VH-VL binders against Eukaryotic translation initiation factor 3 subunit M (eif3m). Designs and how they scored, part 2

Target 1, 160 residues: Eukaryotic translation initiation factor 3 subunit M (eif3m), of Schizosaccharomyces pombe (q09722r188to347)
Amino acid sequence: DDEQSFAFLLEAVKMDNSTADEAVRELVQRAVNSPKYFFFDDIVTLPPVQQLEQSTLQLLGILSGGMTDDYVSWVAENHAHCQHQKFDEDAIARKMKLLTIASLATQAPNNTLSYGDVAKSLKIDENEVELWIIDVIRAGLVEGRMSQLTKTLSIHRSSY

## First folded at step 3 (VH-VL; framework fv_axatilimab)

Design b12 (from a1d with heavy chain S104R)
Fold by ESMFold2-Fast, scan of step 3:
Structure b12 (fold): chain C 160 residues (1-160), chain A 119 residues (1-119), chain B 107 residues (1-107)
Amino acid sequence: as target 1 above (160 residues)
Amino acid sequence: EVTLKESGPALVKPTQTLTLTCTFSGFSLSTRGVGVGWIRQPPGKALEWLANIYWNDDKYYNPSLKNRLTISKDTSKNQVVLTMTNMDPVDTATYYCARIYYGRYFDYWGQGTMVTVSS
Amino acid sequence: DIQMTQSPSSLSASVGDRVTITCLASQSISSYLAWYQQKPGKAPKLLIYAASSLQSGVPSRFSGSGSGTDYTLTISSLQPEDFATYYCQQSYSTPRTFGGGTKVEIK
């Protein structure tokens, strides 16, 4: 299965500091495009990964600690690179929104995140916020409860 | 049952090229995560890793010997071939092929083939 | 290259003895360490992988421990068939490197 296959590839890249370029690129492509892979600290620090093109390293840096706006500005200058590397721009954009919410949740004062703050950070309409919060909870990145009355997310745990 | 067996010349003259073949059964090099490596051991000395080849044709070489080594596979024949150029008496050793799983460890080994380099 | 140093290079022991062999890596190898047993004239046999995981079919008297740079193979009660040379091997980074071996001899 795909998850087992990905885990095997990640293990192979971790094992060899001299990993072949093709295997390293396959790992990065699969991680970047996967709707289920969110923890890029596991791959960005690998020595073979650090030898890739600067554009790819910038993207991995954004996935490991940046916000949606960082991605929006990066992709505007790197459409050709995405096509060449077979990176799915829309899949990455979606992943960045989820990671941005997780990051905001981790830093939220009083473990409370307002719908307004989420909408501002993601540059979306406030009426779209609840669907994104549902997705970030479904992805396992945040545990909490929503209140439509106060338009807030009360955070119990965040993994970012 | 997994088995591997090395074959090749027992005697090689200095400056010649050594070619060794590993023939295996009980597994396939089309299986994800599986590879075959070569390890040598000079008489009375420690083991030295030479090269690995994996299911996806990824190849890894000991950097100290990389300029002399080539590893290849024929998945349909269940064979892995190692060539080593410019043989020297110091290369006299028992050469083993072994199965490796995602670079972790060598779980099944061939019996080894002794190669003597002498004029 | 990561240097693997085994100690002792040889030891003499009696049946029933507890035997401890150590392996020191020149840098952290994050438990990517295997132990092999080799009898004279034979190919090595895998005993332990991932520092502490016992290979199937290997007797429970063999155990591995350690982390970072320091690793140990222990034989809790030495048996006659255990007289052999033991090698550690790191698989953290290329090239894979083996220790110099520890020969366990009968007293």
Scores: ipSAE 0.000, ipTM 0.484, lowest interface PAE 17.3, mean pLDDT 87

Design b13 (from a1d with heavy chain S104T)
Fold by ESMFold2-Fast, scan of step 3:
Structure b13 (fold): chain C 160 residues (1-160), chain A 119 residues (1-119), chain B 107 residues (1-107)
Amino acid sequence: as target 1 above (160 residues)
Amino acid sequence: EVTLKESGPALVKPTQTLTLTCTFSGFSLSTRGVGVGWIRQPPGKALEWLANIYWNDDKYYNPSLKNRLTISKDTSKNQVVLTMTNMDPVDTATYYCARIYYGTYFDYWGQGTMVTVSS
Amino acid sequence: DIQMTQSPSSLSASVGDRVTITCLASQSISSYLAWYQQKPGKAPKLLIYAASSLQSGVPSRFSGSGSGTDYTLTISSLQPEDFATYYCQQSYSTPRTFGGGTKVEIK
């Protein structure tokens, strides 16, 4: 299955610093494209991964702590790299919006995040914010309660 | 309204260094996702991209000219500076600066500044 | 570097004509293509991005199409203000490269 196959590949790369370049690239490609994988700190620090080209390392850095605007600038100069590595630009863009909301939630004063702050950070209309919050909760990145009356998200737990 | 304007010398002697400044308004290079690029056009010829700089200070150069080009920014002044060393008559061109914003394209351009390289 | 070849280099047309300009990339650029309009003595202006998306404020008579290596700019009914030189540009791979330009001039 895809989950078990990914886990075996990750373990192989963790155990062997001389893992073949092709296997390392497959690990990174699968993690980057996965709609379920959000925690890149475990991958970016692996020695075989650190030997990859700068473009890929920059992307992993963005995925492990950046915001959607960082990705927008990076992808503008890296379309060919994405195609050669089989990185799904739209899947990554969506993932970055979810990670941006999770990051904002983690940093939110008084564990409260306004719809206005989310809309500004994602460059979207405020009316779209609730759908993105639902998706970030479904992804398991944030637990909280939305209030249409106050247009806020009250955060109970956040994971990035 | 977004505006960009190039400034620099109109005449440069062969072997000298060219310094061009792009001054802009209506946006900031402190805004994530924003960049400014330089493009030149020799008289009667096609456009040639030179360099880009982004809000996070990431820099990209045309590989054919990389060893001659330096791009930098002063975010507080709303300025981007391009330096090109060892000027040659073939570098005679109109030099433009242009904005990049949430895309891979130059959406707003300065009026251009003509630079002639001759003795 | 990706070479961008435009055809024709120039064309003569009358107001009301349908004009088509083509742009060929030396390798696939996956629709990372823009079209610019440049009037004499002026800076280029963005018309079309991502091969087919119309820039805000650009008249609907302009359209872009294509994929892979082959792209086309179409002006459905040429107006007096459309006499200009048009350039395509790829943003797929560094360095960004432009076509040689197509001059649209009056008959």
Scores: ipSAE 0.286, ipTM 0.737, lowest interface PAE 4.2, mean pLDDT 89

Design b15 (from a1d with heavy chain Y101G)
Fold by ESMFold2-Fast, scan of step 3:
Structure b15 (fold): chain C 160 residues (1-160), chain A 119 residues (1-119), chain B 107 residues (1-107)
Amino acid sequence: as target 1 above (160 residues)
Amino acid sequence: EVTLKESGPALVKPTQTLTLTCTFSGFSLSTRGVGVGWIRQPPGKALEWLANIYWNDDKYYNPSLKNRLTISKDTSKNQVVLTMTNMDPVDTATYYCARIGYGSYFDYWGQGTMVTVSS
Amino acid sequence: DIQMTQSPSSLSASVGDRVTITCLASQSISSYLAWYQQKPGKAPKLLIYAASSLQSGVPSRFSGSGSGTDYTLTISSLQPEDFATYYCQQSYSTPRTFGGGTKVEIK
């Protein structure tokens, strides 16, 4: 299946620093585009990956610790690179919003994140925040409880 | 309200270095995702992009001019500075700075400053 | 570098006319295209971004269309304040490049 073939490709690149450039690029493309893959530390540090273009390495750095705004500025200069590498800009933008919520949850004072803070960071209307929180919880990046009364997310665990 | 304004010398001699400052208000380069770029326009000719700088200090240069251009920012002063070395009469142009908002486009522009390169 | 070719380089029109300006990219730019308006002695103003999105505050008589390599700016009913030079600009690939401009002059 897709997840199994990805795992095999990742292990092949991990095992052999001489892995063909084509296979390395496929690994990165699949990870970047996947709606299920969020933990890029395993990929970004691989020696064959570090040999890729600087633009790809910048994107992997953003996926490894950045926020939506980092991606916004990067993609403004890299549309052609995305198309050439078959990176799905919309899929990455969505992934970055989820990772940004996870990052905010990790930093949240008193383990409480307001809907207003999420809306401001994602540049979305406060009315959309609950759907994004549901998605980040479903993705396994954050565990917590929403309160419509206080417009807050109480964080119990964050994986970021 | 977003405003940008260019400042610098109106006359530069050949071989000298040009330094231009863009001072802005209504936004900050401490805000993640935003940037400022420089564009020039020789009299009666088309616009030419020179360089961009972003909130995280990432810098992008027109490859044809890269060896002559340096872009920098002072976030606390709301300023972006462009330096261009070895000026030549063909570099005579109006120089603009412009904001790059949450997209790939120059959404607000300064008024422009005319730079004449002449002996 | 991606070359942006605008056509025509100039045109003469009367108030109320429908004006179309075209922009041709030397390769596909995937709708990463903006249109700017510039009046004599003034800075450019963003009119359209992402090929077809109208910038806030820009009159609805302006519209953009196109995809791939071919893009069009349309002014549905030309007003006196619309006499200006119009530029397209691609942001698909570095360096960012502008068209040569189209001067819209009074007939």
Scores: ipSAE 0.403, ipTM 0.789, lowest interface PAE 3.3, mean pLDDT 90

Design b16 (from a1d with heavy chain Y101D)
Fold by ESMFold2-Fast, scan of step 3:
Structure b16 (fold): chain C 160 residues (1-160), chain A 119 residues (1-119), chain B 107 residues (1-107)
Amino acid sequence: as target 1 above (160 residues)
Amino acid sequence: EVTLKESGPALVKPTQTLTLTCTFSGFSLSTRGVGVGWIRQPPGKALEWLANIYWNDDKYYNPSLKNRLTISKDTSKNQVVLTMTNMDPVDTATYYCARIDYGSYFDYWGQGTMVTVSS
Amino acid sequence: DIQMTQSPSSLSASVGDRVTITCLASQSISSYLAWYQQKPGKAPKLLIYAASSLQSGVPSRFSGSGSGTDYTLTISSLQPEDFATYYCQQSYSTPRTFGGGTKVEIK
């Protein structure tokens, strides 16, 4: 399956610092485009990955700790690079919104995140916030309880 | 009410360094997603992009001019500074600064400052 | 560098005319294209971004279309304030590049 194939590729690159450039680029492309891969610290620290272009390293840095606004400015300067590397800009934008919610949840005072704060950070209409929260919970990045009455997410666990 | 205004010398001698300052109001470079760029236009010619700087201090330069250009910001003063070394008469142009907000496009522009390079 | 070629370099039109300006990219730019209006002695003003999205506050008579390498700016009914030079600009690849401009002059 695609997840097993990815895991084999990651293990191969992890075990061999001399892994061919093509395999390293495929690993990064698949991780970046995957709707299920969120923890880029494992990839960015690999020696073969650190040899890639600065543009790719910047993107991996954003995926490893940045927020959606960091991606927006990066992609504005890197559309051609995305196309050449076969990075899916829309898939990455979606992933960054999920990671941004996870980051906000980790930092949230009293383990409570308001819909207004999410809407502001993602630059979306407050009416869309619940769908994004459902997706971040479904992705396993946050565990919590939504309240439409108070327009808040009560956070039980955040893995970001 | 977003405004940008360029300032700097009107006359520069060949081989000298040009320093231009963009002072702005109505937005902040501490705001995520915001940037400021510099564009120039020689008399009667097309626009040419020079450099961009973003709220996180990421910098991008026109590769043809990269070794001559430095862009920096002072967020507390609402200023972006462009420095261009080794000026030549061909660098005579109106220099503009412009805002980039959450996208790839220049949505608000300063009025421009004319820089003439001659001895 | 991506070269942006505008045509025509100038045109003469009357108030009420439909004006069409074309911008050709030397390679596909995936709709990462903006159109700017510049009046004599003034700074450029953003009209259209992402090839077809109208900037807030810009009159609906302005529209953009196109994809790949071929893009068009249309003014459906030219007004007196529309006599200006128009520039296209790609943001697909660094460096950002502008077309040579199209001057819209009164007939």
Scores: ipSAE 0.398, ipTM 0.780, lowest interface PAE 3.3, mean pLDDT 90

Design b17 (from a1d with heavy chain Y105A)
Fold by ESMFold2-Fast, scan of step 3:
Structure b17 (fold): chain C 160 residues (1-160), chain A 119 residues (1-119), chain B 107 residues (1-107)
Amino acid sequence: as target 1 above (160 residues)
Amino acid sequence: EVTLKESGPALVKPTQTLTLTCTFSGFSLSTRGVGVGWIRQPPGKALEWLANIYWNDDKYYNPSLKNRLTISKDTSKNQVVLTMTNMDPVDTATYYCARIYYGSAFDYWGQGTMVTVSS
Amino acid sequence: DIQMTQSPSSLSASVGDRVTITCLASQSISSYLAWYQQKPGKAPKLLIYAASSLQSGVPSRFSGSGSGTDYTLTISSLQPEDFATYYCQQSYSTPRTFGGGTKVEIK
């Protein structure tokens, strides 16, 4: 199982601060590329991970608290690094949009997030917002209810 | 019409700090994907990239000079400022600012400003 | 850092000649390469981006090709205004690095 093997790798790196560089890089690559892994605070603080080069640490920082615009800027300067580390640029871009919505939901006044605010933050057309909200709910990052009438997301829970 | 223009001192003494300002028109540094970079060229030598700043305030520096360089922007004034500490005669060069789009290429350049470092 | 090596460092040519300038990267740069033209006393001007895309307003006699580590700028029929120094530049990895330049001089 892919999720199970990832969990075993994460535990191995957590248990041994002298874990081989190859195992640490595989952990980071799998986390970054996974469409299901969103909780990078668990990875970025690991001592073996903190020994990696600045480009990877910058990316993990973006994944643990940044917005999609931070990634767009970072990737423009780091295509070589992505190719060398086998980071999937498109997978990360998608993940960053989902994390941006989750972050907006966590900070939303009165637990209400407008489609307009999502569109502005993601730099997308407002007509695309509902599809992204559906994806962030499917990912388990946000629980809420959409209203096409008011063009808002009412947030019940957010995990960011 | 996109234009950029560098300004700053023509002469700097060794150990001093250089401050250069790039003033631009025809675009905004609030536009997604847009940035401004600094490039220098010593007399008769090749171009050397120094730093980039982007619309979201992301900053990138040449690692060989990172401890000496600071780049900042004032979006409302259409200005980007570069400071370089501890100037040395080998830093004598023409300094250019240029627009960059999504990290791709420098599509519009200022005319350049010559900075001479001597005692 | 990625080293960009241009060849030749200089060449002499006549109006109407086909001129070829090469740029070799020390590692693959996946076509993240631009070409610039610089005339004496002036700022560089972008000619080509993404290895082969012609910048708006640049004459069609300029073309770029290549992939991986090997890239070429071609001027199909040299004009008087083309006598200049040409630079390649990679944007694949930070720091951005430029080639040493190729000076195209009148014969």
Scores: ipSAE 0.016, ipTM 0.615, lowest interface PAE 6.9, mean pLDDT 89

Design b18 (from a1d with heavy chain Y105P)
Fold by ESMFold2-Fast, scan of step 3:
Structure b18 (fold): chain C 160 residues (1-160), chain A 119 residues (1-119), chain B 107 residues (1-107)
Amino acid sequence: as target 1 above (160 residues)
Amino acid sequence: EVTLKESGPALVKPTQTLTLTCTFSGFSLSTRGVGVGWIRQPPGKALEWLANIYWNDDKYYNPSLKNRLTISKDTSKNQVVLTMTNMDPVDTATYYCARIYYGSPFDYWGQGTMVTVSS
Amino acid sequence: DIQMTQSPSSLSASVGDRVTITCLASQSISSYLAWYQQKPGKAPKLLIYAASSLQSGVPSRFSGSGSGTDYTLTISSLQPEDFATYYCQQSYSTPRTFGGGTKVEIK
């Protein structure tokens, strides 16, 4: 199982600060590329991970607290690094949009997030917002209810 | 119509700080993917990239000059400012600002401003 | 840093000639390569991006090709307005770097 093998790798790196560079890079690559892994705080602070090059650390910082805009400007200057590390630029872009919605949901006044605010933050048309909200809910990052009439998401829980 | 124009002093003394302003129209640095960069060209020499700033305030500097360069923007004024410390005669060049879009090449350039460094 | 080696540094040509300029990157740049034209006293103008895509408004006699480390700019039939210096530039890895330029002069 891909999820189980990733969990084994993460545990191995967590338990051994001298873990081989190859294993550390595989951990980062799999986490970054996976549509299922969203919680980078567990990874970015690991001592073997902190020994990686600055470009990778910048990306992990963006994944652990940044917004989609931070990624767009980072990747514009790091295409070579993405190819060398086998980072999937499109997979990361999608993940950043989901994390941005989760972040907005966590900060939303009165637990209400407007479609307009989502569209502005993701730089997308308002008519695309519902599909992204559905994906964020399916990913388990946000629990809530959409209202087409008021064009809002009422947030019950967020896991950012 | 997209236009950019550089402004700043034509003459700078050695050890002084250079401040250049790029004023633009026809686009906004509030637009996702848009950035402005600075490039210089010493007389008769090749182009050298200095720095980029993006709509989200991300900044990138040429590592060989990073300790001397600061780039900033004022989105409401449509301006990008480059500051370069400790000027030396070797920094004599025409300085250009140019638009960048999603990390692609510089698609629109200002006319350039000549900066001479001498005592 | 990725070094861009451009050749030749200068060439003399006549109107109607086919002109070829080459650009060699010190490592693969995955077609993140642009070509610029610069006339004396003027700012550079973008001709080609992504190695082979022609910028809007640029005449079809200009074409770019190449991949990996080796790239070429071709002018199929040189016109009087094409006498200029041409520069290649990589945007694959920071810092962005330019070739040394190729000056195309009248024979």
Scores: ipSAE 0.110, ipTM 0.700, lowest interface PAE 5.3, mean pLDDT 89

Design b19 (from a1d with heavy chain Y105W)
Fold by ESMFold2-Fast, scan of step 3:
Structure b19 (fold): chain C 160 residues (1-160), chain A 119 residues (1-119), chain B 107 residues (1-107)
Amino acid sequence: as target 1 above (160 residues)
Amino acid sequence: EVTLKESGPALVKPTQTLTLTCTFSGFSLSTRGVGVGWIRQPPGKALEWLANIYWNDDKYYNPSLKNRLTISKDTSKNQVVLTMTNMDPVDTATYYCARIYYGSWFDYWGQGTMVTVSS
Amino acid sequence: DIQMTQSPSSLSASVGDRVTITCLASQSISSYLAWYQQKPGKAPKLLIYAASSLQSGVPSRFSGSGSGTDYTLTISSLQPEDFATYYCQQSYSTPRTFGGGTKVEIK
């Protein structure tokens, strides 16, 4: 049971500031690689996590409030670090696109986000935008309605 | 159209500090994901990376030269400045600045500026 | 630091020839490799990125291949404007390092 195992590990690290480095690194690795975990605020502020090296803390900061462009710049200088820590660059890139859409939705004027704005921010073809919006809704990060006629997402609720 | 141009002194005396400016157009260092790097090439030799600066002011230096190098930016002027202390004749080279855009490669380069270190 | 070794250091070729240049990394660089062309007196120009992706505006006769530690740049039919020095560069690990260059000379 991977979800339950992760929850137990997270609780252990939350309860013990002396948690072993190995367990802390496993928590971070599983969180960043997971296609289901998006809320890094709870992890980045943990005292054992704050003792990790600067490269990992920079990544967690990007996952906590950055956009996909921040990750692109970070990963360009940290490919070896990702391999050493067993961070899945493609999994993180996908997660950053979803978090970027959630961030744009939270900031959207008149609670309306255009497909064009999403395409520009994600550096993707506008034809793929709707599939990414479907994924962000399925992930529970945004609630809204898509209109193919106006090429917009009307936002009811967003989490970031 | 993306352009970069290096400027600075053509002649530097040993022990002096070199200051080079990269002025660019067609992009902004306020744009997330964008950076500018400096690369040098001594006459007839291979390329050597010196330093990178990114939109968020993150800085990276070649460890072999780190104690001599400082990189900074002025986003309002579209400029990146490289400073190198204690110049030596072996530092004689053509110095290039280049853009980094969404990835790990230098996609557009300036024309280069030749710096000769001699007494 | 990751060492990049290019082979050969120079070669002589004729227009229409197929030219192959090799780049060997001292450790796996996971395809974080670019190829640059430099003509005499000019700045380098990006040809290939991510080991095999052709940069926009670069002629299709240029191609890149390889993985792990071994990478190759191929020019399928050499043109007069292709006589230049070619450099590989890894961006897998800081510091970024370049190969020693391969000079393609007219035969």
Scores: ipSAE 0.090, ipTM 0.676, lowest interface PAE 5.4, mean pLDDT 89

Design b27 (from a1d with heavy chain R99H)
Fold by ESMFold2-Fast, scan of step 3:
Structure b27 (fold): chain C 160 residues (1-160), chain A 119 residues (1-119), chain B 107 residues (1-107)
Amino acid sequence: as target 1 above (160 residues)
Amino acid sequence: EVTLKESGPALVKPTQTLTLTCTFSGFSLSTRGVGVGWIRQPPGKALEWLANIYWNDDKYYNPSLKNRLTISKDTSKNQVVLTMTNMDPVDTATYYCAHIYYGSYFDYWGQGTMVTVSS
Amino acid sequence: DIQMTQSPSSLSASVGDRVTITCLASQSISSYLAWYQQKPGKAPKLLIYAASSLQSGVPSRFSGSGSGTDYTLTISSLQPEDFATYYCQQSYSTPRTFGGGTKVEIK
């Protein structure tokens, strides 16, 4: 099982601050590329991870609390780093959009997020918003109800 | 319409500091994802990238010149400023500022300002 | 730094000709390449980004192709306004670097 092997690798790195560089980089790569991994707290603070180069630490910081636009500017300066580390730029871009929606949902007044606000934050056409909301709900980051009539997401729970 | 215009001294003496200002209209550096870069071109030579600044104040510098370069912005004035220390005759060039498109590419450029470094 | 080598440094062509300019990177740049057009006394203009994506407002006679280390800009049928110097630029690795330029002049 790929999920099980990832969990084992994470625990191995947690238990041993002298973990080999190769294993640490594999952990980060798998977390960054995974369409299912959204909570980077356990990874960012690990001492072996903190020994990695500045570019990787910047990316982990963006994944831990940034917005999609932070990633856009970072990746423009780090394409070579992404290729060398086998980071999937498109997978990360998608993950950042989902995390941005989750962040907006957490902060939404009256637990209501408008399609217009999502479109503005993701820099997409408003007619694309509903598909992104479906994805963020499928990812388990937000629980809520969409209304095409009012063009809003009513938020029940947010995990950001 | 998107426009950018460079301004600064036409002549700089060796060892002095160059300060260039990019004034723009048609976009804002308060807009997420937007950036402005500086590029120079010595007479008859290739273009050389110098520095980028983004809406969130992230700054990136050409490593060969990083110890000499400072880039800053004043979002309310629609201005980006580049400072380069210890000027040398080899730094004689036309200096351009440009809007950053799609994160990596320069789509709208200023007309350029010629800076000559000589005694 | 990634070195970008353009060839030829100059070429002579007639209106209606097919013109091909090449750009060689010293290492793979994974299609993070742009092409710019510069006319005398003017700033560069973006033509192509991401190796093959045409910038809005640029005529369809311009096209880009390539991968890895080898890239080409093609002008399918040269027009009078196309006589200019063309530059490639990689955005794969910092610092961003440009080719030496290819001057397209009238035959």
Scores: ipSAE 0.280, ipTM 0.729, lowest interface PAE 3.8, mean pLDDT 89

Design c01 (from a1d with light chain T94Y)
Fold by ESMFold2-Fast, scan of step 3:
Structure c01 (fold): chain C 160 residues (1-160), chain A 119 residues (1-119), chain B 107 residues (1-107)
Amino acid sequence: as target 1 above (160 residues)
Amino acid sequence: EVTLKESGPALVKPTQTLTLTCTFSGFSLSTRGVGVGWIRQPPGKALEWLANIYWNDDKYYNPSLKNRLTISKDTSKNQVVLTMTNMDPVDTATYYCARIYYGSYFDYWGQGTMVTVSS
Amino acid sequence: DIQMTQSPSSLSASVGDRVTITCLASQSISSYLAWYQQKPGKAPKLLIYAASSLQSGVPSRFSGSGSGTDYTLTISSLQPEDFATYYCQQSYSYPRTFGGGTKVEIK
């Protein structure tokens, strides 16, 4: 089981202020590429992870609280690094869109997000917003109700 | 399998220096990520961490006692030594050494050695 | 320094009871927490590391949970041999600090 295997690796690295570089890099690579792992505070605060090179630490910072455009700027200068580290650029881009929606939901006035606000933040067409909202709800990051009539998401719960 | 044993004087006079030796078997301080720490416990009181030493000779000391503590290792003898200067009756406690695995926790402990500081 | 506060200081329970001991850190310790059992006159024994990982040889009735600043040790069905004092300890930063201990007495 991939999730069980990842959990074991995370615990092993947590045991560790002197862990082998290979194990730390495998943990980061698997977390970054996983379509189901969203809570990077568990990883970025680990001392062995904090010893990694600046480019990887920048990416983890973006995954811990940045927005989609932060990632777009970072990846433009780090394609070679992504290739070397086996980071999946498309998987990360998708994850950043979901995390951006979760962040917007947490900050939403009157617990309401308009499709237009989401589209602006994700730099996408309004026609694509509903599918992204469905994905962020399926990921468990946001709980809410969509209204096609008003083109809004009413937020009941959001993860930050 | 893994064993640790503390040794040293049971009685120490105030102002004297205490030297405790931890002798272990079943592991090596040459192994990456492995260390040995010292913890003490006054009678009826909680555990208090004193010092850690690791395979790479990195050393850490409790700041409240740092001016009094020295920790060293002899990897070839499987020993770790703790020295504490200027002993005071308040330092009366059972002193433990314990193995550190990857710097995170104390997985095996010695039996402890009681040190009484008195006249 | 990170302060570790344990609750309660002591408790009495019957064999078969579910026992919960809590440990509160003065700041987030990212699951760098261990639980130890100490029987009278004996050295401490590691029960749980990394907040929730059971040490080899420790009975499955012991479990740990929590994250951030709040952690718990649970004994699902207390046995006579579980009479002991339990300590939590953080390994997130130096100095390493222990909780004040929780003494479990069987009624």
Scores: ipSAE 0.000, ipTM 0.466, lowest interface PAE 19.5, mean pLDDT 86

